# Miniprotein binders against p81326: the designs that were tried, part 104

Target 1, 226 residues: p81326
Amino acid sequence: MLHFGGFIMEINHISKILEKEREEYIRNKVEEYLKQGFSKDDAVNKANQSWRTYIGHRIQDVIYNLLKKFLKDSGLKVTTDKALNNRNLPEELDKVKRLIAINYGEYLFLPDADVIVYKVENNDIKIIAIISVKNSFRERRFETTYWKLKLKESPVTSHIKVFLATPDKDNEISYKCPNGKPKKMRIILEYELDGIYFLKEDFEETEKAKHFGKIVEDIIEISKKL
Below, E stands for the ipSAE of ESMFold2; O stands for the ipSAE of OpenDDE; V2 stands for 0.75 times the mean of E and O plus 0.25 times the DockQ between their complexes.

## First folded at step 13 (miniprotein)

Design W32 (at its last look DockQ between E and O 0.51; V2 from the best seeds 0.00; counts 0 for: pae E 15.3 > 1.5)
Fold by ESMFold2, look of step 13:
Structure W32 (fold): chain B 226 residues (1-226), chain A 83 residues (1-83)
Amino acid sequence: as target 1 above (226 residues)
Amino acid sequence: SEEEKKIEELLLKAIKLMFEALELAEKGDYEEAIKKLEEAVKLLEEALKIAKELGNEELIKKVEELLKDVKELIEEIKEKLEE
């Protein structure tokens, strides 16, 4: 297994890795869009939009793989919302999907649950936590909070912990009261969610706001109560 | 220092290779994943040499730990390949 010390070192450098990837990605995409006939201004705008989609998927993949690796010895399994949307879903994952789905009358929707941690005991599945990966809080800032509230409404899902993982490169939620002015988004997210995990070192640490390196220990401890 | 900056660069490259290898292994591309991890080992061995020349015991221990983790991961993927 990958040692916990190696896990911490990997996480501490993820912001640097992402920044280098961003610059190269944007350059390549601008060139690609210019070749497709877009104006320079349109190419830059499209490249930035493309990066936001790409980085969200990239961070989710990294988090998925790290959690899968470090939780394996504790008997915990990890899947993703992408895997749960597959048409040829294995029975185990189909049960995971049904256990976290929210019913809106005739419609069944999955919460914002980019990464899902669960365990299997005697063919029974227990969902431990979902992790929403958010690179930016520009729009739909409280979607994860909404899903936490919906999960709390049912006794079969109320135990599920809802975490937010973010690099928060633009410092949108890193501090509660920067310059003495309350950040409503940080305060509400911290109040409503079970935890916020930062993929960087520069943030205000609290009981619920921690470095991402703490998430494995927290999940394991939670799973022991279930 | 300049030497510590070089070690940081080597560690970043090695970590990127580890993430790429994990993604490849999840797709079943075990041989390519192993190649990425072997490259990461080379970078970490270079970082270890520099850390030893600096006499930085904390950094030596961190790099040695990461080297152990990467080598164990290579063996895990090799076991999957034999299956």
Scores: ipSAE 0.000, ipTM 0.153, lowest interface PAE 15.3, mean pLDDT 78
Fold by OpenDDE base, look of step 13:
Structure W32 (fold): chain B 226 residues (1-226), chain A 83 residues (1-83)
Amino acid sequence: as target 1 above (226 residues)
Amino acid sequence: SEEEKKIEELLLKAIKLMFEALELAEKGDYEEAIKKLEEAVKLLEEALKIAKELGNEELIKKVEELLKDVKELIEEIKEKLEE
C-alpha cells in the first residue's frame, strides 16, 4: 500500500477545490482587463480564457508534486517541459531534454511533456514516462496522441510511455460507449496512448483507463523493466 | 444534510491545505508546510467529530485515513527539518 494512499485518492476533489476559486479569480481578472482598457465583453472573455489556462497549470502542478513525492522513494526523478525551456540547463536536465526530443530533419522539437519521469542509472538517463495533463479537451484533443506516435517513430524514444491525466469534468472521455454511442475521443486516446488516468471516480475502467491513484505503481513497474 | 455539507466543506478545505503543503514541502518551505498541515488536522478532526455524530461509517473511515496521512506527512516533513 502506497504511503499516503488516502491522500492521492483525494485528487478526485481537485476540480471542485479549484472551481471554488473561479468566481473570485474571474472577478479580479475582469477588473484587471477593464483597467487595461478592454470592453466588458472582452474582459470577461479574456478572464475566462485566463482561468482555463490557470486551472490547467494548477492541476499540472498538483500532479507534478504528487508524482515527485510518491516516486522519490523509488529513486525516480520528475521534471517538466517548463523546466527544460532554459538555454542553460544542468547536465542531467539537458540530457533529459535531448532524450525526449523529436526529430524533424533539420530541427528537433520537444513533445508536450507536462510531467517527465526518468531515472538515472550508472550516469545514464532513461526516460520512463511522459504525462500530459488535460483539464478539458476543448483544444488540441489529439495532440497527446500525435506526440505519442511521433515518439514511437524513433528507437531513441519509442520506449517512452505516454500517459494522459485528466479530471474529465465534462465526461468527454470517461466512457467508451455511453448510451451505445462510441465516444471517438475516448476510443482513440485509449488505443493510441499507454494509459489514461482519471482524477475522478465516475469513469469506465479498462486495462488502460485507470484511476490516477494507480499511476505511481504503474510507473514504478515500468521503470523496473527498462 | 446540513451536517454532511459541513463535512464536505471541511474536507475540501483540508485537502486544499494538504496539496498546498505538499507544494511547499517540495520547494523546501517545510515550516509553512507543517503549519498548513496542522490546520488541515484541525479541520479533519472537526469533520470526524461530525461524522461520528452522524454515525456515517464511510465518512468516518475516510476522514480517519486522511488524518493518518496528514499526521504521517507532518512527521516526514519534521524529519526533513532536522536534517
Scores: ipSAE 0.696, ipTM 0.874, lowest interface PAE 0.7, mean pLDDT 92
ESMFold2 (binder alone), look of step 13: mean pLDDT 88; pTM 0.854

Design W33 (at its last fold request DockQ between E and O 0.70; V2 from the best seeds 0.68)
Fold by ESMFold2, fold request of step 14:
Structure W33 (fold): chain B 226 residues (1-226), chain A 83 residues (1-83)
Amino acid sequence: as target 1 above (226 residues)
Amino acid sequence: SEEEKKIEELLLKAIKLLWEALELAEKGDYEEAIKKLEEAVKLLEEALKIAKELGNEELIKKVEELLKDVKELIEEIKEKLEE
């Protein structure tokens, strides 16, 4: 028997686990860039940029594998943006891709959806939720909100829940009113998105801002209504 | 304390192994996934021993729960190997 809430909550340790890898990762990348002919300063900057990309991918992989494991017994399937961009796309995934695409006139583009949850009923595919994984908010602070608003514009995609998953290591959105003043980014993200799931213990919990472990129950309940 | 710091270190290592095992199992690498989880069990058993020596009931419960979950996952993956 699997314990539903057991080890999924251990994701709250993800920042500590990844930080222990940082020093060695940066050292190795600096050496690699120096061998390519970059200056020391450029190599360090590129190594730090590489780390940010790496950590984002690691967090996404952990989320994907946890969701796939814990949603399987409820008949829910999980895929990723990377899988949907594969050249030899199976029919099922091709349908998933088309069902989340956003229309810009003669052009169709995918939203930035790191992880996609869907179900299959009699060859019909219903997209349940997309999850955007953000390690930090230094750039593209409201990108996830933009995609939610675009998905709401069409009756075909308006039912799709848009979630944000983040460790929020620097507390950029962890509290609504730190020091008594509203944090614009937290307030707007919480207002516009269907949920924010934190990959850490310390944050201001609300109806929409929750521990990541709650996401499985939430997705299952949403899927029952569709 | 120093002992609580050691327990945390063991927990973090075990959790990392757990996530690596899930990734391996997703790829169909069941033998390697089990190997990672068995290593995690050893780390968790060490953490449990230290938690019991401290008498820290909260840590004992946390480690026991995770240890149970990891052992159950091992059995689940072994069943997939036999399919």
Scores: ipSAE 0.767, ipTM 0.911, lowest interface PAE 1.0, mean pLDDT 89
Fold by OpenDDE base, look of step 13:
Structure W33 (fold): chain B 226 residues (1-226), chain A 83 residues (1-83)
Amino acid sequence: as target 1 above (226 residues)
Amino acid sequence: SEEEKKIEELLLKAIKLLWEALELAEKGDYEEAIKKLEEAVKLLEEALKIAKELGNEELIKKVEELLKDVKELIEEIKEKLEE
């Protein structure tokens, strides 16, 4: 059993905990936008958009901190694409950035990499996994799949595992065939990605679709094979 | 029940504090992290008391496990603070 197993399991409450902040957040943002001269309708719309961005970052931060904490004893390191978005990087992070870059001929671009797990051995960096964190699938439903496929195209990046972590509050991908109807998005994401980790209990578990509590163990196991 | 709702409320507050404490600890703010965790312990102890009064074994087990984890995390952070 992973050290602090109970703590990881409580991730199931992330959506509920953060949703409690929504009303106050929206109210404050609406007031802010009204003061900026927006109409009431525009202010509400902007506040809702702001909330979606905010909640996404909050979930990402929680996941980042959890992974950083629980992977530390294994000697694994964790960073984010945001941390890599700097002109002046420490040598280690500069190497990480280069090792996840996707080639587009004249240009190199980074995949969406909310969380990056890597190890340092003998001064060499090995990228282990990229975790994409999605609160909802309203936008960019298959973006993570795109990045996985792009990473697969290069021998430099083909070994990198790509995971999706989500509370899937709207049950968009929690089940493969609810009511006998295939959920295209669940099926495709599960097929193309290396794993889907749910921040909740109510989902269809498979070999690739697991509770978030298993992600630490899975990453550690992968790291031993690299 | 009202008591179950109270337990849930206490748990949610405690979990939030745990996440905040973890973030603080990762930033090196160990003292403030410990303070939040100690507050979480108080909330969880209250939740445990109510759960025991209700005789809900599942909730008792859940809260006890979380209390164990929180207390262990406090000790871990204290060790880092002494380093």
Scores: ipSAE 0.614, ipTM 0.840, lowest interface PAE 0.8, mean pLDDT 92
ESMFold2, look of step 13: ipSAE 0.598; ipTM 0.850
ESMFold2 (binder alone), look of step 13: mean pLDDT 86; pTM 0.833
ESMFold2, fold request of step 14: ipSAE 0.625, 0.562; ipTM 0.856, 0.832
ESMFold2 (binder alone), fold request of step 14: mean pLDDT 87, 87, 87; pTM 0.841, 0.841, 0.840
OpenDDE base, fold request of step 14: ipSAE 0.569, 0.564, 0.569; ipTM 0.824, 0.822, 0.824

Design W34 (at its last look DockQ between E and O 0.01; V2 from the best seeds 0.00; counts 0 for: pae E 14.8 > 1.5, placed apart)
Fold by OpenDDE base, look of step 13:
Structure W34 (fold): chain B 226 residues (1-226), chain A 83 residues (1-83)
Amino acid sequence: as target 1 above (226 residues)
Amino acid sequence: SEEEKKIEELLLKAIKLLFEALELAEKGDYEEAIKKLEEAVKLLEEALKIAKELGNEELIKRVEELLKDVKELIEEIKEKLEE
C-alpha cells in the first residue's frame, strides 16, 4: 500500500474544491476586464476562458506535487514543460529537454508534457513517462495522442510512456460504450495512450484506464524495466 | 442530512489545506505547511466526531485514514525541518 494512500484517493475531490472558487474568481476577473474597457459580454467570456486556463493549471500543479512527493523515495525525478521553457537550463534539465524533443527535420519541438518523470542512472538520464493533464476535452481532444504517436516514431523517444490524467468532469471518456454507443474519444485515447488515470471513482476501469492512485505504482514499475 | 453535509464541508476544507501544504512543503516552506496540516487535523477531528455520532462506518474509516496520513505527513515534514 502506497504511503499516504488515503491522501491520493482524496484527489477525487479536486474538481469540487476548485469549483468552489469559480464564482469569486469569475467575479473578480469580470471586474478586471471591465476596468480594462471591455464590454460586459466580452468580460464574461474572457473571465470564463481565464477560469478554464486557471483550473487546468491548478489541477496540473496538484498532480505535479503529488507525483514529486510520492516518487521521491523511489529516486525518480519530476519536472514540467514549463520548467524546460528556458534558454539557460541546468545540465540535467537540458538533457531532459533534449530527450523528449520531437524531430521535424530542421526543427525540434517539445511535446505537450505537463509532467515529466525521469531517472538519473550512471550520469545518464532516462525519460520514463510524460503525463498530460486535461481538465476538459473541449479543445485539443487528441493532441496527447498525436504526441504519443510522434514520440513512438523515434527510437530515442519510443520507450517514453504517455499517460493522460483527468477528472473528466463531463464524463466524456469515463465509459467506453454507455447506453450501447461507443465513445470514440475514450476508445481512441485508451488504444493509443499507455494509460488513462482518472481523478474520480465513477469510470469504467480497464487495464489501461485506472484511478489516479495507481499511477505512482505504475510509474515505479515502468522505471524498473528501463 | 445536515450532518453529512457538514462532514463533507469539513473534509473538502481539510483536503484543500492538504494540497496546499504539499505544495508548500515541496517549495521548502515547511513551517507554513505544518500549520496548514495542523488546521486540517482539527477539521478532520471534527468531521470524525460527527461521523461517529452518525454511526457512519464508511465515513469514519475514510476520515481516520486521512487523519493518519496527515499526521504522518506532519511528522515527515517536521523531520525535514530539523535537518
Scores: ipSAE 0.659, ipTM 0.858, lowest interface PAE 0.8, mean pLDDT 92
Fold by ESMFold2, look of step 13:
Structure W34 (fold): chain B 226 residues (1-226), chain A 83 residues (1-83)
Amino acid sequence: as target 1 above (226 residues)
Amino acid sequence: SEEEKKIEELLLKAIKLLFEALELAEKGDYEEAIKKLEEAVKLLEEALKIAKELGNEELIKRVEELLKDVKELIEEIKEKLEE
């Protein structure tokens, strides 16, 4: 259960599984849209848009389940932004929600926190890290860095680590200077965030940019300091 | 306090302008991107002044780092505009 080698293998298998699922998903959605009366071209476009939404949620779910599985034996709990937005929150999750909220005067906002890691000690909840899962950097590419900056403004939230997890299949942030040109997005994300964790093998590794298989060890080490 | 809320407002506006400018630069709209970044610099300089009046050394460092990054980005985009 607490086998780090197995954790790395499961991450690599996730990427393969998700690639295999794409073709079948697109076929089924095209058939569904054709039944609704869309032209073939419109059905294909809608199916591809649906896949992007689906794959984003699917990757988040897989990351959540992996972290929950591998952090359980270290006394660490994992939740999601989806769970925190449920109408009838258990008291524990309501406390988690309040502990990560950012104050904007009259308004209280949750950061872009797809997955949240926390621990409970003596009826006290301590937030360890939030993980933003990004599948594409087409829009709102620096929202995660913004939320890290806001969390740093308060002593209540300044300890919270902010990580980015991404398959980055299109190599938008995998290298600092691809083809000799600096990639400002990678450089800024790495500078501002506490870590970037790639769901693939082909990327430029640094002290902050690592394979996702290292995230469990890093989170456990951080939790010991809190 | 009111001064702390003012700094938060200035930083939020500046970071929003940064996001908008980066998206514009990615689309090749360099002139509008520069305009938004120059506005962000003004807001960050105002935030820095207030942070210094409050004596918040951590906040001063953060604002100075962000200000340097935005100014550097302006110069890089100006180079792209002339190409």
Scores: ipSAE 0.000, ipTM 0.159, lowest interface PAE 14.8, mean pLDDT 79
ESMFold2 (binder alone), look of step 13: mean pLDDT 87; pTM 0.847

Design W35 (at its last fold request DockQ between E and O 0.78; V2 from the best seeds 0.74)
Fold by ESMFold2, fold request of step 14:
Structure W35 (fold): chain B 226 residues (1-226), chain A 83 residues (1-83)
Amino acid sequence: as target 1 above (226 residues)
Amino acid sequence: SEEEKKIEELLLKAIKLMFEALELAEKGDYEEAIKKLEEAVKLLEEALKIAKELGNEELIKRVEELLKDVKEMIEEIKEKLEE
């Protein structure tokens, strides 16, 4: 089922949906931290930090489930960073993990790969794309770009497409030249990454900066070339 | 505008239910996923009624597309129950 409109485009409202949960979430978390012995100010700060982590995970889950639903008929499989960090990995997922890992001498690290799309052909695994899900760009602004560059350095990983998916609620990268001046973060991210997929309606569309609903068609097209 | 505000609230709740149903189906909780989707159908049907009373053609089409999507999701999950 290749439905590139309708339901998948409704992810553009994810921030509004989650924001309705915020007040109750914060109240419950403040109460929880107060019971643990934190001061009121510390409890509020921790509750806000907890909220940001929570919405990040919620958005990742929605993206994972949407991609799994819409890619299954094309023979493409989807997994997550969380699944790959499980202690008891099935052999297939262990192979996926090894195919995206980057070697730093004595250390082996996974790139920022919240969601991974791959295919299995003739008992062989081919990684198609990794998607980094970023709720905010206050910190780790160019981490995804770093991982794209690292993956490009090796012939065994250079084919892997690196996408960024973001609600970009604060318009940190939504426009290339807001107020007539270039936005460095948007320009560099768009230049270096294979695509930026926005989880909202209002942003500047380009060949690489698109509505999230377009990601399925893009991934399928890429998979046919591999 | 109060009717449009009502439609927005109905749509956001229905969309949330649809996302939750996908998560439930991924976990194998098919009966609960169907319950979420059936609730979403009711919300979307109410939204469609209001959109038609407003004569908002764009909104009518959006809600009709969502209703089609939810019903397809229900049928897909029902097939999983029979497997």
Scores: ipSAE 0.772, ipTM 0.907, lowest interface PAE 0.9, mean pLDDT 89
Fold by OpenDDE base, look of step 13:
Order: sequence, then structure tokens, then C-alpha cells
Structure W35 (fold): chain B 226 residues (1-226), chain A 83 residues (1-83)
Amino acid sequence: as target 1 above (226 residues)
Amino acid sequence: SEEEKKIEELLLKAIKLMFEALELAEKGDYEEAIKKLEEAVKLLEEALKIAKELGNEELIKRVEELLKDVKEMIEEIKEKLEE
């Protein structure tokens, strides 16, 4: 049983908790954009877009902090793509950055890697997993799948597990075949990714689709095999 | 019921504080983290009281588990402050 198992389960409420801030956030942003000279309609639209970005970052931060906390005792380390977006990196993070880079011939690009889990063994860095955090699937529905496939193409990165973490508030991927109709996105994401972790209870559980509370144990197990 | 809604409100507030405390602790702001967790304990204790009055075993169990976790988190952070 995961230490703080009760607390981890309460991640189910993170979307609800954050949504309570929306009204105030939108109001403040609308006011800000109006002061900048935008029309009311434009201000509202921009505020809504800002909120989507904001809430996405907040969920990502929560997941990051949880993983950082719960993986620490296992000796595993956690970073983010944002932390890697620097010209001057510590040696360790520079190595992490290089080990997740995807080759495009003359260029190397990083995959979307909201959270990166790695370990240091014998002065070598091993990337264990990349966790993509998606609050909604309105945009870039299969981007995580793209990155997984790209990572799989190289022997340097092929071992890296790619997970999706989501509250899936709109039930876009919670069920495979609701009412006898296959959900294309759920099926493809589950097939291509190494796992989907839900920040809620109301979903169809499978071998790859689990509650977020299982992610720590799964990552630790993977780390032991590398 | 109104009482159940109150419990849920208290729980959500407590959970929010716990997540905030976690972030603070990860940043090394242990004192502020403890303050938030102590507030969460108060909220959870109130929720527990109401849940017991209602005789809702599920809610009682949920709140008790959270209380256990919060108190343990406080102790862990206190240990870090002593290092």
C-alpha cells in the first residue's frame, strides 16, 4: 500500500478544486485584457484560453510534486521539459536532455515531456519514463502517441516508457466502447502508449489504463528492470 | 444532505491545502507547509465530527484516512526541519 494512499486517491478531486478558481480567474483576466484594449468578446476568449493553459499547468505541477515526493525514497529523480529549456544546465540535467532528444537529421528536438523520471546509477543516467499530462484533448490529441513512436525509433530512447496522465473530465477516453461504439482515441492511446493513468475513478480499467495511484508503483517496478 | 455538502466542502478545502503544502515542502518551505497542513487537520477534524454525527461510515473512513496522512506528512516535514 502506497504511503499516503488516501491522499493520492484524493487527486480525483483536483479538477473540481481547481475549477472553483475559474470564475475569479476569468473575471480578473477579462479585466486585464480590457485594460489592454481588447474588445469584450476578445477579452473573454483570451481569458478562457488563458484559463485552459493555467489549469493545465496547475495539474502538471501537482503531478510533478506528487511524483517527486513519492519517488524520492526509491532514489528516482524527477524533472520537467521546462527545466531542461535552458542553455546552461547542470551536467545531470544536460545529460537527461540529451537522452530524451529525438533525432531529425540535422536537428535534435525534445518530445513533449511534462514530467521526466530518471535514475542515476554508476554515474550514468537512465531515463525511465516520460509522463504527459493532459487536462483535455481538445488540441493535440495524438501528440503523445507521436512522441512515443518517435522515441521508439531509436535504440537510445526506445526503452523510455511514455505515460499519459489525465482527469479526462469530458470522458473522451475513459471508456473503450461506450454504448457499443468504439472510442477511437482511447483505443489508439492505450495501444500506442505504455499506460494511461486517470485522475478519477469513473473509467474503464485495463492492463494499461489505471488509476493514477498506481503510477508510482509501476514506475518503481520499471526502474528495477533497467 | 446539507451536512454531507458541508463535509465535502471541508474535504475539498483540506485537500487543496495538502496539495499546496506538498508544493511548499518540495520547494523547501517547510514552515509554511506545516501551517497549511495544520489547517487541513482542523478542517478534517470538523468533517469527521459531522460525519460521525451522520453515521456515514464511508465518509468517516475517508476522513480518518486523510487525517492519518496529513498528520504523517506533518511529522515527516518536522523531521526535515530538524535536519
Scores: ipSAE 0.734, ipTM 0.886, lowest interface PAE 0.7, mean pLDDT 93
Fold by ESMFold2-Fast, scan of step 14:
Structure W35 (fold): chain B 226 residues (1-226), chain A 83 residues (1-83)
Amino acid sequence: as target 1 above (226 residues)
Amino acid sequence: SEEEKKIEELLLKAIKLMFEALELAEKGDYEEAIKKLEEAVKLLEEALKIAKELGNEELIKRVEELLKDVKEMIEEIKEKLEE
């Protein structure tokens, strides 16, 4: 039995920090674009576009640090695709990289694995999950699903859980139509992926679409079965 | 709808072909890469036709953006092939 009160509080605290960070970022970017000669409306639009790019990287860092902190005591390790792209890779991370690489004939490529969870037992590395972090779904909506399908093709990678983590601020996949039916994109993502974790409060949970605070418990339970 | 399902299927096939073409281009196999991308164009044009018939502006935009990307990739690879 695990206590996740600290994790939930950390998520809530970071959500408030990101909200304040957003206000300061937008204000500064609007001022910058106005100085460059853009109209007020154009400056606001450009600042919002800039924030979407910035927050994507920021959310990845937040998720990485939270998972690293709360999975450590369960014997689970966390890394990133950026760490795996280092040329001077430690032996352990080199093994992780080989175990998630997708084969395209002569070439091996990493999936869009923003955060990777694995365990080490008796010098054997087992990949538990990869988490793709999406701030918006305006473009490349099938990216995470494509890598899930590719990973499923190999006995080496078919056990790896593929999760999507998203604030879904634009309600692109957390919205339900007035008739209560989810949008087509939500249905497809939920069907193909192993889970969707929302960094927001105003949505209905399902078996695979959950509040981000549940990800730690889910990963630990998955790791016990591997 | 069944039509929306068909569009998603066509988009996934086109994306797979785009990845295959990128791998071939990295190997210097530009002619085969172009063939893969031309196949992706055909799938995307079919998807665009269905999206326009549905009047779904979001799907139309998605398909048009991807189709533009594929056509730009073809031109870029053709330039390398001529060099």
Scores: ipSAE 0.000, ipTM 0.088, lowest interface PAE 21.3, mean pLDDT 76
ESMFold2, look of step 13: ipSAE 0.655; ipTM 0.869
ESMFold2 (binder alone), look of step 13: mean pLDDT 88; pTM 0.861
ESMFold2, fold request of step 14: ipSAE 0.753, 0.768; ipTM 0.905, 0.908
ESMFold2 (binder alone), fold request of step 14: mean pLDDT 88, 88, 88; pTM 0.864, 0.860, 0.860
OpenDDE base, fold request of step 14: ipSAE 0.690, 0.687, 0.689; ipTM 0.871, 0.870, 0.870

Design W36 (at its last look DockQ between E and O 0.01; V2 from the best seeds 0.00; counts 0 for: pae E 16.9 > 1.5, placed apart)
Fold by ESMFold2, look of step 13:
Structure W36 (fold): chain B 226 residues (1-226), chain A 83 residues (1-83)
Amino acid sequence: as target 1 above (226 residues)
Amino acid sequence: SEEEKKIEELLLKAIKLLFEALELAEKGDYEEAIKKLEEAVKLLEEALKIAKELGNEELIKKVEDLLKDVKELIEEIKEKLEE
């Protein structure tokens, strides 16, 4: 059916490759900002912010392609928030967009939903899960939990599973109580979200906190109940 | 009605403040983020008062849920500031 071992190895390898690229990327970007007239301190800060954006897009693309590949034979489809923001949406994707949107009066916002998994059944679309991809928690720490809370407010979106996928290189959420001290971010994310999926091996595994290699099986099981 | 239009205006202003506060918290400006969220709470409490005067049970529930979300965010940011 699928070679899950290759899936797991590819995920772990990605994190290592991306970290090797970081130092050169930062160095080149600092030089670029210095040429634009920024101070050294500003150039370093902007370069680190640029890396976080760059790495986030790389990780999202890998996750999208892996999920698309391994969910295809189970009748599950995958799209992205970027695809949903195109001007001329196919009818199917326009329905997906409407089914995950949050209404704020005259404003219609898409949640923090980097990757969306759905199925088409009897010409009807059912949203299975939204995966938020975070490389770091130093910025935008509460976005995923906020959007889960907003999705829970409506009966039409309350069934949607909200997952977080992260390499968590700095161990910001990898353990609940490192050295006996509670990590509030890990505890809040695990409490509020439907799952946290780590793109590495070194983390505290729980019912909700798993290796990303488990996400395909979990999504398939959820879809069978819908 | 005019009262329902006023509630909508208050909700939109509160949501704008909420997103501004999230941006500030992203940059580590926790005290300014809390200030924005507290302003949003005042707008939502005004909206809730009007919704209760109208007897609109669904709107009351929606405003109360949003108030809860904002107040929980304030407490989380305050705890982060104390670390």
Scores: ipSAE 0.000, ipTM 0.129, lowest interface PAE 16.9, mean pLDDT 79
Fold by OpenDDE base, look of step 13:
Structure W36 (fold): chain B 226 residues (1-226), chain A 83 residues (1-83)
Amino acid sequence: as target 1 above (226 residues)
Amino acid sequence: SEEEKKIEELLLKAIKLLFEALELAEKGDYEEAIKKLEEAVKLLEEALKIAKELGNEELIKKVEDLLKDVKELIEEIKEKLEE
C-alpha cells in the first residue's frame, strides 16, 4: 500500500478547493484589466480566460507534485514540458527532451507533456509516461489523442504511455453512453489513449478509465516492464 | 446539516493545506510544510470531533484516515529536515 494512499483520494476535492478562489481571482483580474484601459465586458472576459489558464496550471502543479512525491521511492523521476523549454538544460533533461520529440521532417517538436515520468538506468533514460492534464475540454479536445498517435509513429517513442488526468467537472467524458447516447469524446479518448484518470468519484470505470489514485501503481507497473 | 457542512469546510481547508505543504516539501521548504500540516491536523481533529458527535461512521473513518496520512507525512518531512 503506497504511503499516503488515502491522501491521493482527496484529490477529488481539488476542483472545489480551487473554485473557492475564483470569485476573488476574477474580481482582482477585472480590476487589473480595467486599470489597463479595457472595457468592463472585455475585462470580465479576459478575467475568465485568465482564470481558466490559472486553474489549469494549479491542477497541473498539484498532479506534478503528487506524482513526484509518490514515484520518488520507486526511483522514478518526474519533469514537465515547461522545464524542458530551456536552451541550457542539464544533460538528463536534454535527453528527456530528445526522447519525447516528434519528427516533422526538418523540425522536431515536443508533444504537450504536462507531466513526464521517466527512469534512469545505467545512464540511459527511458520515458515511461506522459500525463496530459485537462481541467475542461472546451479547447483542443483531441489534442492529447493527436500526440499519442504521433508518438506511436516512431519506434523511439511508440512505447511511451499517454494518460489523461482530469476532474471532468462538466461530465464531458465521465460516462460512455449516458442515457443511451454515446459520448464521442469519451469513447475516442478511451480508445486512443493508454488511460484516463479521473480526479473525481462520479464516473464510469473501465479498464482504461480509472480513478487518479490508481495512476501511481499503474506507472510503477509499466516502468517494470520497460 | 450545519454540522456536516462544517466538517466539509474543515476538510477542504485541511486538504488545501496538504496540497500546499506537499508543494513546499518538494521545493525543500520543510519547515513551512510542517507548519501547514500541523494546522491541517488541528482542522482535522476538529472535524473528527464533530463527526463523532454526529455519529457519522463514514466521516469518522475518512477523517481518521486522513489524519493518519498527515501525521505520517509530518514525520517523513521531519526526518528529511534532520538529514
Scores: ipSAE 0.635, ipTM 0.846, lowest interface PAE 0.8, mean pLDDT 92
ESMFold2 (binder alone), look of step 13: mean pLDDT 87; pTM 0.845

